# Designs tried in a protein design chat: miniprotein binders against p81326. Part 167

Target 1, 226 residues: p81326
Amino acid sequence: MLHFGGFIMEINHISKILEKEREEYIRNKVEEYLKQGFSKDDAVNKANQSWRTYIGHRIQDVIYNLLKKFLKDSGLKVTTDKALNNRNLPEELDKVKRLIAINYGEYLFLPDADVIVYKVENNDIKIIAIISVKNSFRERRFETTYWKLKLKESPVTSHIKVFLATPDKDNEISYKCPNGKPKKMRIILEYELDGIYFLKEDFEETEKAKHFGKIVEDIIEISKKL
Key: E = the ipSAE of ESMFold2; O = the ipSAE of OpenDDE; V2 = 0.75 times the mean of E and O plus 0.25 times the DockQ between their complexes.

## First folded at step 12 (miniprotein)

Design xh4 (at its last read DockQ between E and O 0.82; V2 from the best seeds 0.82)
Fold by OpenDDE base, look of step 14:
Structure xh4 (fold): chain B 226 residues (1-226), chain A 82 residues (1-82)
Amino acid sequence: as target 1 above (226 residues)
Amino acid sequence: SPDLKKAKFIAKIIKDLAEELGLSDEEKLRELVKLIEWLAIMYGAEVTVTIENGKIRIVIKIGNVEIYIEIEDGKVRITVKE
């Protein structure tokens, strides 16, 4: 049983819930498209396409909410890149934003940071981890590794752990060498990143590839060393 | 409101879960409660569960919207209130 901040994380429950969400979402969208004058078949197709976009954001939100909840008692804080895209940031978030920025000479840019975990100690902000959330790896397969490497180049950001969280429904990175053939993407991601966390049970576990239920513990442990 | 729409959506999910799982025995009820708790967490909502004399009361708070769930005698009642 994987304890997640005192709560037993059951991926099965999450999966079941997401399936029910899908069913309800599709139903609602189909009805919407039917009202717009689409045929039943077109409505279903459009609904499914809409779901594909929606679920990506949904998984990110789920992970954010999970981390926010289960890291709260440890005194750790969680934010998102979206929250940092505001012109008027609270001082705390402005500091967070600055502490994850990557230097490109005349410009500072933020890495893709779906979820950012940080702590506040004596009014100082310490960034602990960035979690990239990927529902699928169809696009930008190594973007997270790029950001990890860029973060390593600065003493300001080199300590920041970069994790990937994914359900990997299509088993794109769940195994390193299925049938004796190396999965390039899995191998590279595992090598370059600080960890990969799977929101599923069926994957090849390694030192860096773990069940998502371990992410809270790992982050807390890292936070103690900073 | 966006919160109301979300709450209504969640309420439907809960209803569907309850219907699928059934409410006929204690084990199923416990499972449903667990699912509702996870659902709340997944949405970043606060959840309160009270169990008294076989009656289960759950309140999920999403912003200013509340979902009230009552489970008693194999029946589920869900109310959304803004």
Scores: ipSAE 0.840, ipTM 0.941, lowest interface PAE 0.4, mean pLDDT 92
Fold by ESMFold2, fold request of step 13:
Structure xh4 (fold): chain B 226 residues (1-226), chain A 82 residues (1-82)
Amino acid sequence: as target 1 above (226 residues)
Amino acid sequence: SPDLKKAKFIAKIIKDLAEELGLSDEEKLRELVKLIEWLAIMYGAEVTVTIENGKIRIVIKIGNVEIYIEIEDGKVRITVKE
């Protein structure tokens, strides 16, 4: 559907692959739980619960790998908040960490970013965007907006774009006014964030709410202005 | 090893995709190749596709493990080498 760095991005290909991954993951987990002595019904239920946790991490990895792949030719680099928390940090990543960290008096914390996009020019680092990945909005619904607001408080971080990426399979934020009533989460998230990128086809598209395949183009265009 | 376990998982996904598609024509072959390329990208793996003498050969590198996929005459052969 949308062009992804000159490569046609088909969200249905990613979705089809993830469904096959789910089938094999669940098959393997059921076998594991049966060997532990659980009944068939309990093993299946536990395997499905395990998948719900795994898929959240898996989608984060997919987004990281996609951005790393498709931003490389534009001179943009990609890292994660997990990588920035390593004890022996290379100098480049140490600079990234310092440029995105938020000061709370005696304490310094990284925002919950999942994926971070930056560029390097003459050994100077400019943070372009952070992407928060959410599979579900049942808990910590406005975490990403909190971090956007904190980053806006300082002139050194106020330029950083804050994006949300989600499959939103349960349609929790896909539409602004489903059934004629404003959806609080969608309205607030779209208002406060710089963009919401959906890993599915069915959602209400706006200037800020877009198909995920558009994210590479958007990041590249933003990087040219910074 | 972790890389071998991951490669075997990926190989099973490719086999399942090929079986579902049925590889009866050129359009389905192109679809499978696209799915394999996306699968490799989704794992951050290097992928190389070559076409020689009517045979499609795909190599996916996962650390020190390689997945070899050969597609010929509507049949898929997958080999995992450490």
Scores: ipSAE 0.809, ipTM 0.932, lowest interface PAE 0.6, mean pLDDT 88
ESMFold2, look of step 12: ipSAE 0.780; ipTM 0.926
ESMFold2 (binder alone), look of step 12: mean pLDDT 81; pTM 0.762
OpenDDE base, look of step 12: ipSAE 0.838; ipTM 0.940
ESMFold2, fold request of step 13: ipSAE 0.786, 0.807; ipTM 0.927, 0.932
ESMFold2 (binder alone), fold request of step 13: mean pLDDT 81, 81, 81; pTM 0.772, 0.770, 0.769
OpenDDE base, fold request of step 13: ipSAE 0.821, 0.822, 0.822; ipTM 0.935, 0.936, 0.936
ESMFold2, look of step 14: ipSAE 0.785; ipTM 0.925
ESMFold2 (binder alone), look of step 14: mean pLDDT 81; pTM 0.770
ESMFold2, last read: ipSAE 0.802, 0.808, 0.794; ipTM 0.933, 0.930, 0.927
ESMFold2 (binder alone), last read: mean pLDDT 81, 81, 81; pTM 0.774, 0.772, 0.772
OpenDDE base, last read: ipSAE 0.822, 0.822, 0.821; ipTM 0.936, 0.935, 0.935

Design xh5 (at its last fold request DockQ between E and O 0.70; V2 from the best seeds 0.79)
Fold by OpenDDE base, look of step 12:
Structure xh5 (fold): chain B 226 residues (1-226), chain A 82 residues (1-82)
Amino acid sequence: as target 1 above (226 residues)
Amino acid sequence: SPDLRKAKFIAKIIKDLAEELGLSDEEKLRELVKLIEYLAIMYGAEVEVEIENGKIRIVIKVGNVEIYIEIEDGKVRITVKE
């Protein structure tokens, strides 16, 4: 049993790996498109476009896998919204799905929940946190905030922490007041959410805006209070 | 198989990391091992690391495919086995 007990999640390693993955992915795609008869320039452009689509899903998978690994020893469990979209769910996941549902009168809908962290105690399920993963903020900038507010409206879901995880490559929310001008999106997201976790080093750190490496500790601490 | 393709992709990344970092000293070796562990975790793969007498053995399980990594005397050997 590799007691990863002291394994501090280092963002630099994650970033380095993702960069190497990009390089290898692009190389493979360029080769594929060249074999299909595209020019070098067209092949490169198509490969880059393919990467932009791929990386959004990849970051979500990476975060899921990291949380699953680092929370395992604490007894916490991790699932995804994709896993909950099945018609036939195991009893445990069916309960998880029901415990994150938002009431709209005649209908129940699930929040955007890229990653869900929960614990099982005495056959009871407690939802601890939902992590929304955003690669870019071009679309649906405040959707995570909407779901947080909706979850707060019910005593069933009001305790659920909602976190945002992002690499924020375009520095859309990395700083609150760059050049003395307030960034509305950063301020609102930080105010409404329980935390923002950055998969990068260059950002303005606050009580709620942290390195992604701290998310495991924060989740474990929250789990002890539930 | 999808697992084999994934394993081969991971193996190439490891090779590139090893070439970039170098295997000339213990610090670089430790860093490489860490990177390989992270890489495995990021792919949801199981990883086992054994260090004995200056030889590093790493096994990554990607579904039914295994990646064997041996580092000894400044050389890295990577084998993918289905």
Scores: ipSAE 0.835, ipTM 0.936, lowest interface PAE 0.4, mean pLDDT 92
Fold by ESMFold2, fold request of step 13:
Structure xh5 (fold): chain B 226 residues (1-226), chain A 82 residues (1-82)
Amino acid sequence: as target 1 above (226 residues)
Amino acid sequence: SPDLRKAKFIAKIIKDLAEELGLSDEEKLRELVKLIEYLAIMYGAEVEVEIENGKIRIVIKVGNVEIYIEIEDGKVRITVKE
C-alpha cells in the first residue's frame, strides 16, 4: 500500500519536469524540421532557437498554474497579462486591469505584469501582488524595478507587492557579491523589489531572495494584512 | 486535437520520468507519483490518484482527453483516451 498524505511545493520537482519537457520538445522539433527538408544540423539549431522562445512563455504558464492551484483554498485568485488583454473581459477582470493600470496623462497602460494575484471582498477587488517571470536577463533587466517604482507613485497602487520569479540558470542574479565584487543587477533588483523567488537551489538566500516554494505562504500572509 | 497532442506529450514525459527514476522500491514510486502530480498541476490539468496496496491508478484530465496511468509491480502502463 502506498500512502500519499501530503503535498508540498518543491522546486526540485518543477526543475526536473522542465528539463524532461526540454528534451522531448527538442526531439519533437528536430523531427518536425527534418520532415520539412532541413539538414540535421539546421534542424537541431532551429529546434534550440524554438526552445529559447518557448521556455519564457512556458515558465510563466507553470507559475500561473502553480499559484492558481496552491492559493485557491486561501480565497486568492490569479490571472495573467494574457487574460487581461482580451477584448471581452468579464467585469471582475476588467476591474483587475483598471486597478493595475499606470496613468501616463490621458493614457493608461498595464505594467509588464506576467501573473497577478488578487482577492475579492464585498464585491471589491484588492490587488495583492504581481509576479514578473524572467528566464534570462539579457535585455530589459530592470523593467520590473521600473514598474515597482511607478506603482509606488500612487497611494492607490503603492501597496501592491512586486516579485520576480526566475530559474536564473546562468547565475546572473544568484549571488550579491560573486568573487568579491557586487553584482549590480542582483543588488538593485533585491533593493527595489519586494522579493525575488528562485526556481533553483543554488543562490544566496536573504530576507527578500528566497526559494520559490516560499512564495505561496508569503502571498497568503500579505493578503491577511490587506 | 490540441488536447490530444498535449496529453500525448504529458504521457511521454511521464514515461521518461519513470524510466529515469526506476521503480525499484516504494520511495521511488512515491517520487514518481509526486512528479506526476506536479506535472499535471503545471499544465493546469486535474489529477486523481487511487491506491490499492501495490497498485496505483492515476487519471489526468486534459480538457476532453484523459491519461490513464497504472503502476503495478514496478511497471507503468499509460493510455491516452479521447
Scores: ipSAE 0.822, ipTM 0.935, lowest interface PAE 0.6, mean pLDDT 88
ESMFold2, look of step 12: ipSAE 0.807; ipTM 0.930
ESMFold2 (binder alone), look of step 12: mean pLDDT 81; pTM 0.772
ESMFold2, fold request of step 13: ipSAE 0.819, 0.799; ipTM 0.934, 0.928
ESMFold2 (binder alone), fold request of step 13: mean pLDDT 82, 81, 82; pTM 0.782, 0.774, 0.777
OpenDDE base, fold request of step 13: ipSAE 0.830, 0.831, 0.832; ipTM 0.936, 0.937, 0.937

Design xh6 (at its last look DockQ between E and O 0.75; V2 from the best seeds 0.79)
Fold by OpenDDE base, look of step 14:
Structure xh6 (fold): chain B 226 residues (1-226), chain A 82 residues (1-82)
Amino acid sequence: as target 1 above (226 residues)
Amino acid sequence: SSELKKAKFIAKIIKDLAEELGLSDEEKLRELVKLIQWLAIMYGAEVEVEIENGKIRIVIKVGNVEIYIEIEDGKVRITVKE
């Protein structure tokens, strides 16, 4: 049991809650679609499709909220790429945005950064980590790896740790060599990224592949070295 | 408001969790309290828990909306207040 600030992170509780959220979400959506004039079968199908889209964003929000809570006492701050997309940013967030930008010559672009962890010391901002959240790996399997490699190319961003967080429900990257066959995606992601954190119990643990409960401790440790 | 809608949704989840788990023993009550605390964290809400004389009181703050949960004698009462 991993204790964070006195709270034991139990993945089982999170999973149970998300299942209840699903049930309630589906119920509400079915009712909505029935009111729109769809048949019961169509309403259920549409609700399930809606949930598949929703859950990806929901997991991201959950991880953001968890990190925000458990990193607070360490003095670390958390933001998101969505928060950085505003035209009028507070000075602190404007600095954060600039410190994660990638140079493409005439243009600066932001990496995909679902969650950004940073610290403020003497009015200076140091970016500690970017966490990419993936619910499934059907699309853009190596996108996070691309951003990690791009961040390494600049002395301004080379220190930023890039982590992947996933429930990996379909066991796409949970094991390196299941049945003696190497899983290319797991091997490459583990090699290129600074860590993979699983929101599940059934996975092959390595130095870089850990239970999500370890992410807070790892981030705090990294922050002390910067 | 969006906060009120969110609070009502959370309240409904809590009700469903309570119904599924049951309130028949102390272990189940402790588990429910933990689930409610996790639920609050997952939504970025503040949560306060008070246990006194066999009564459990939980307050979840979702922005300016508060969810009051009282558990006593195997019953759950949930109130949402803006």
Scores: ipSAE 0.836, ipTM 0.939, lowest interface PAE 0.4, mean pLDDT 92
Fold by ESMFold2, fold request of step 13:
Structure xh6 (fold): chain B 226 residues (1-226), chain A 82 residues (1-82)
Amino acid sequence: as target 1 above (226 residues)
Amino acid sequence: SSELKKAKFIAKIIKDLAEELGLSDEEKLRELVKLIQWLAIMYGAEVEVEIENGKIRIVIKVGNVEIYIEIEDGKVRITVKE
């Protein structure tokens, strides 16, 4: 009956849950803004603005939690760039931070890597992949591509796979040639990145553009080659 | 507390999912249980499912706060305990 030998990521379950979260989040925020003295219309507008910021961070957390759970039995560890920016890092995470940092002369910066997957073997840390999470592509459309190119510049980081994960609800990169014309954003992102993983069903699948449910298998397979 | 507020938010989502889905048969019940398990995973929360005496009992642990979901005779009862 309710048999779960192991979990496979189900995009429709995730999407349905996120829509319910949106509805409740907005309801709670409207109530909060009304108590602060805003009109009903202003409270609704502010709640929707708040959700747009929140959902980006929420999807990052979801991906982190899913990967952490489903990669654990394969000996793979998961962290975030936010965790790596904390002052009091454990030694392990300090090593992860140093292994992905990019040198800009006297300055050292982390790439905009929302989620980082790594492994520890014989006291050595090997970075497997970073996953950039984008809810929309209106701004900073090619930042993930920039970080991939920077990581390729050093033999220490050139092996790191760079993935993009997105719901792409507005179909900004879902198809290569919508209406018969090449979509620059989709073509360049797919060409430069190691993979694009869609948190939805309706998109053009390719060798690099896949359903998000495939990401765990892909990461495990890559880790075996390192 | 922040854990209590999060747990109450999760509990409300579960209630909304159950109401929308409707618990008319075993297929709908399985779907709700799957959604609850995914919801817990999406929050990094532990989830345990137990079936006994025609009742489904689910416990989600959000830090020190526990969400108890009991499903019996097509009805859902949700309790949040700190």
Scores: ipSAE 0.810, ipTM 0.930, lowest interface PAE 0.6, mean pLDDT 88
ESMFold2, look of step 12: ipSAE 0.776; ipTM 0.924
ESMFold2 (binder alone), look of step 12: mean pLDDT 80; pTM 0.760
OpenDDE base, look of step 12: ipSAE 0.835; ipTM 0.938
ESMFold2, fold request of step 13: ipSAE 0.810, 0.763; ipTM 0.931, 0.916
ESMFold2 (binder alone), fold request of step 13: mean pLDDT 81, 81, 81; pTM 0.774, 0.773, 0.776
OpenDDE base, fold request of step 13: ipSAE 0.822, 0.823, 0.823; ipTM 0.935, 0.935, 0.935
ESMFold2, look of step 14: ipSAE 0.780; ipTM 0.924
ESMFold2 (binder alone), look of step 14: mean pLDDT 81; pTM 0.760

## First folded at step 14 (miniprotein)

Design Bj1 (at its last look DockQ between E and O 0.79; V2 from the best seeds 0.81)
Fold by ESMFold2, look of step 14:
Structure Bj1 (fold): chain B 226 residues (1-226), chain A 83 residues (1-83)
Amino acid sequence: as target 1 above (226 residues)
Amino acid sequence: SDAEKRAEQLIEFAEYLIRLAEELLEEGRPKIAIEWLKLAVRFLQMALEKARKNNLDELAERIEKLIERAKELIERAEKIKES
């Protein structure tokens, strides 16, 4: 294990770049919607909705590639929910998919698992963690918590760590008690999840709320204990 | 070695960032591509520092060439941005 100060600092640049991309994207989309005849308020709302879809894929891809590169030398492999939903699934990924599926009576569904970390030992697959990537908390604020609780219901999946990764640009969950008042969303997410990892510098760090750069070391340590 | 593995991880992530920036340049978005390229250079500089500290001369030379290529891409992107 090595000191991650420089690594953490450079990772925080990701969220700064995303904010600059957001500004350019939103300006272009607002103008497009205004030309289509929408009011300013509607154009802004539509542009923000469009941005959430666009940037969700961007953040997930960046996190996927970061984890893939930094975890591979520890014998850990990384995949995504998109890859698991392909019709022609390699045998290894088909096993990953089956190992995280949740039973709802007649139906099997995958949890909200944007990025999945697993290892292969003696031709067997062991799921280590799932990471839910959230850019904002305006919708589905506690969906990640729901999936953690569902995974805990079965001994086959109860060991799987559930993490939330977020730039949290708008400080929706960055502090537990801003102005002395408990922030329910932050408190509940931190209580229920195995960890919250921030892609920025300014947040209240705790045992479970950490800089995103620390997620690599944490996953490696967890994998050694499974 | 452990230092060599860490440097290679930083390099591989930087190479991903360069590819992301190249895609953005092809889409005509040089302003944001430059930001991703600058981040790639930062990761490469971190890898270079680690290689030099551990006397990994061949690795250091390889990293220096990657930094040069990334900076050339930044220069080209700056010219596109000004057009």
Scores: ipSAE 0.800, ipTM 0.926, lowest interface PAE 0.7, mean pLDDT 88
Fold by OpenDDE base, look of step 14:
Structure Bj1 (fold): chain B 226 residues (1-226), chain A 83 residues (1-83)
Amino acid sequence: as target 1 above (226 residues)
Amino acid sequence: SDAEKRAEQLIEFAEYLIRLAEELLEEGRPKIAIEWLKLAVRFLQMALEKARKNNLDELAERIEKLIERAKELIERAEKIKES
């Protein structure tokens, strides 16, 4: 068990660092856009747009590297959809790509898969899990759910676990019924996905909604059953 | 050993964070680089504790050197921040 009591705390700190980065990043970008001749309002808007893209990639990269390092010794491998966007893939990654592809009749498309966890046994690849990493839910709130449902439609992919990892900074899905009012997005995501993992402390824990610190162990356990 | 493996996992993640911080320093963002470096040090300290508890002296020495390197980078970043 990565029950380093300290490990959970440090995961929460990742989110805090990312939040601290926002102020500096926005300030620098605003200054940059002002120098380019944009109005203050335009500069702020552009800076915020730039931030959303930047921080999304940043958190994805951090989580990818975390999972890659902490799953390595369990015989599990980690890749990303970006790594699969190549015409000349190594055989192993080409197999991974094919094993997560979703059939649309004449076309195959990949799900959004920020992190893909798989194992290689006897030269066969088994996809274990896909982790979607979301910094915020302002856009494409149910995209991960869509991909989960699509993966369920095929016997080739139906076994693949789909997890959501998020700091949920805006508390959009941290609680099911805050103030007695059901949060539609939390309820649906928790129902449809195999798990939601929070990079924070302040959330409603359930069987499927857990702290991100548990994801490594959960993935390892799932891998043993496949 | 399991302890050694876990220590190595922590080390490798810390090394990633150090690289991330170095990139941020190159981008002229020392303040946030320092935060990542401090986090790296904390992961290394966890690894060090694990190494020491399991009498992994060679690994402990390696971790201590990495901590020292990270601290040196923090000092450098602080100087850049003040300039």
Scores: ipSAE 0.824, ipTM 0.931, lowest interface PAE 0.6, mean pLDDT 92
ESMFold2 (binder alone), look of step 14: mean pLDDT 87; pTM 0.855

Design Bj2 (at its last look DockQ between E and O 0.78; V2 from the best seeds 0.81)
Fold by ESMFold2, look of step 14:
Structure Bj2 (fold): chain B 226 residues (1-226), chain A 83 residues (1-83)
Amino acid sequence: as target 1 above (226 residues)
Amino acid sequence: SDLEKRAEQLIEFAEYLIRLAEEYLEEGKPKIAIEWLKLAVRFLQMALELARKNNLDELAERIEKLIERAKELIERAEKIKES
């Protein structure tokens, strides 16, 4: 299908662009916060917090558009949790929302599902995969695994694949046993999730931990089995 | 064909990247916009290779024009960056 070496290589450039943007963004924000009277340490902390919000939206948008473009000719549709939180949902998206909701007694919540892949066959909707996009693991380290475990508790949602997509620039989960010691976060995430897709080159590749460029083929293959 | 569909997917994603770069230009970030435009050109070049390999001459001609337009945007962004 695709020229895989070229496609994967070009996707890795996305991470390089984002890193260059980070450096400029942080420098400019630190300068702005210093002018507002914050200490250097406070300005750096505020700049990093601002960056995480900004880049999270950027990464999600890029991933959403990539999947939407490359999956549509395989009969697969893509939406986001933001679209599903719209008050005036089209019937199709309302069905998607109901098919991923988690029951907490008298409360019903959506899992953290940045990007959702589904298909429509004869007016029936099948949820294929949920992709959680994480830029950093400083906070909510295992949130994605929690939602996978909740989805596994019901036979109605247990088939849904849960993927993590991350640049993991700080190498928080890039290797299973860095320095010969098991990295608990990487081990647990890889064990519990259906896949981890890295938006970078430098990580330990396994059956579940792959270059992000592989995600399109993986989703298409999974969809054929449902 | 499958290869024609793949070329069209590469084109559509490159067009998204171009729109993203234009957003950065409007935000006064031409340096970053240039990087996204260069990536768009790389995706268009992959689409062009697929089109030529499969004798899709009309598609190849369209892709060549898109590459030319993207390179013109890079030149404009370079001028804005220097201002």
Scores: ipSAE 0.795, ipTM 0.921, lowest interface PAE 0.7, mean pLDDT 87
Fold by OpenDDE base, look of step 14:
Structure Bj2 (fold): chain B 226 residues (1-226), chain A 83 residues (1-83)
Amino acid sequence: as target 1 above (226 residues)
Amino acid sequence: SDLEKRAEQLIEFAEYLIRLAEEYLEEGKPKIAIEWLKLAVRFLQMALELARKNNLDELAERIEKLIERAKELIERAEKIKES
C-alpha cells in the first residue's frame, strides 16, 4: 500500500514538471513570432497554441513510456497510432493496425489511439485497450467518445476498452456536479468511456473515474479476461 | 519474483526519465532536466527499497549505481544552469 501511494504521488509530479516549462516556452515562442512580424497579441496567441500542441505530445510520450515499462512483465505490448503510420510495418504491427481500424464503407480509418495495448498469444493478436491522453479539453472534447462508439459498432473491435488519461489541469472533468451543477463533459465521458484516469489527486473518484496509478492493474485484469 | 519485476519496471522507467532529462539538457533546458532527474532518483529509490527488503543485493547495487549516475547528471545540470 505504501509503495503504491508513493507511486501515485510520483505520477502526479509528471504533469507538474511538464507545466514548469510553460513560462520559458511561451516567452521563447513569443519572441520568435515577434521576429516573424506578428503583433504582440498575435504572437501570444500563437505561442499559447503552440504550447498546447507541444505539451500534449510531451505528456503522451511520458505516459506511453510509463505504460510500456509497467505492462511489459505482464506479457502485454504497447504501441501508438504514430508507430502504425508507416507503409512498411512489421507483421505484428500491421495486424494491430488492422484490428483497430474502423470501417467507413469505402475506407478504413484508425481511431485516435495515443496508446494501444495488445497481447500476442499463439501468433494471434488481441487488442486490449486504447488510451487517449489529453492534457486539456479545449479543442476536441468528445473525440475519444466518438472513437469509443465507433469501435463498439463492430464485433471486431467492440471488446476494445477505451480509456482517457488526463491531468485535467483546468478542472474541466474532475467533478461531476460541482456546486450542484452537472458538468456535462464529465458525465458524458464517464458514461461512454470504459474509464477515466487522472494524473492528479483532486478529483471525484467513481467506479470509472480513478487515479492513473490504477490503470496498469486494470489493464492487466482486462487482459486476463480476453 | 513479482517484487523483482516491479523493481525492474521502476528502474526501466527511471532510465527513460534520465534519457528524457538528457534531451532537455541538449535543448539547453537544465532547470527542467533537473526536475526529471530528481523524479528518476525517486523512482530508483523506490526500487532500491524493494530490492533491499527482499535481500536482492545485486539489484540493489545496480540501482545505487544508477542513482549515483543520476545525481552526477544533476550536478552537471546545475553547473550548466549557473552558467
Scores: ipSAE 0.849, ipTM 0.938, lowest interface PAE 0.6, mean pLDDT 93
ESMFold2 (binder alone), look of step 14: mean pLDDT 87; pTM 0.861

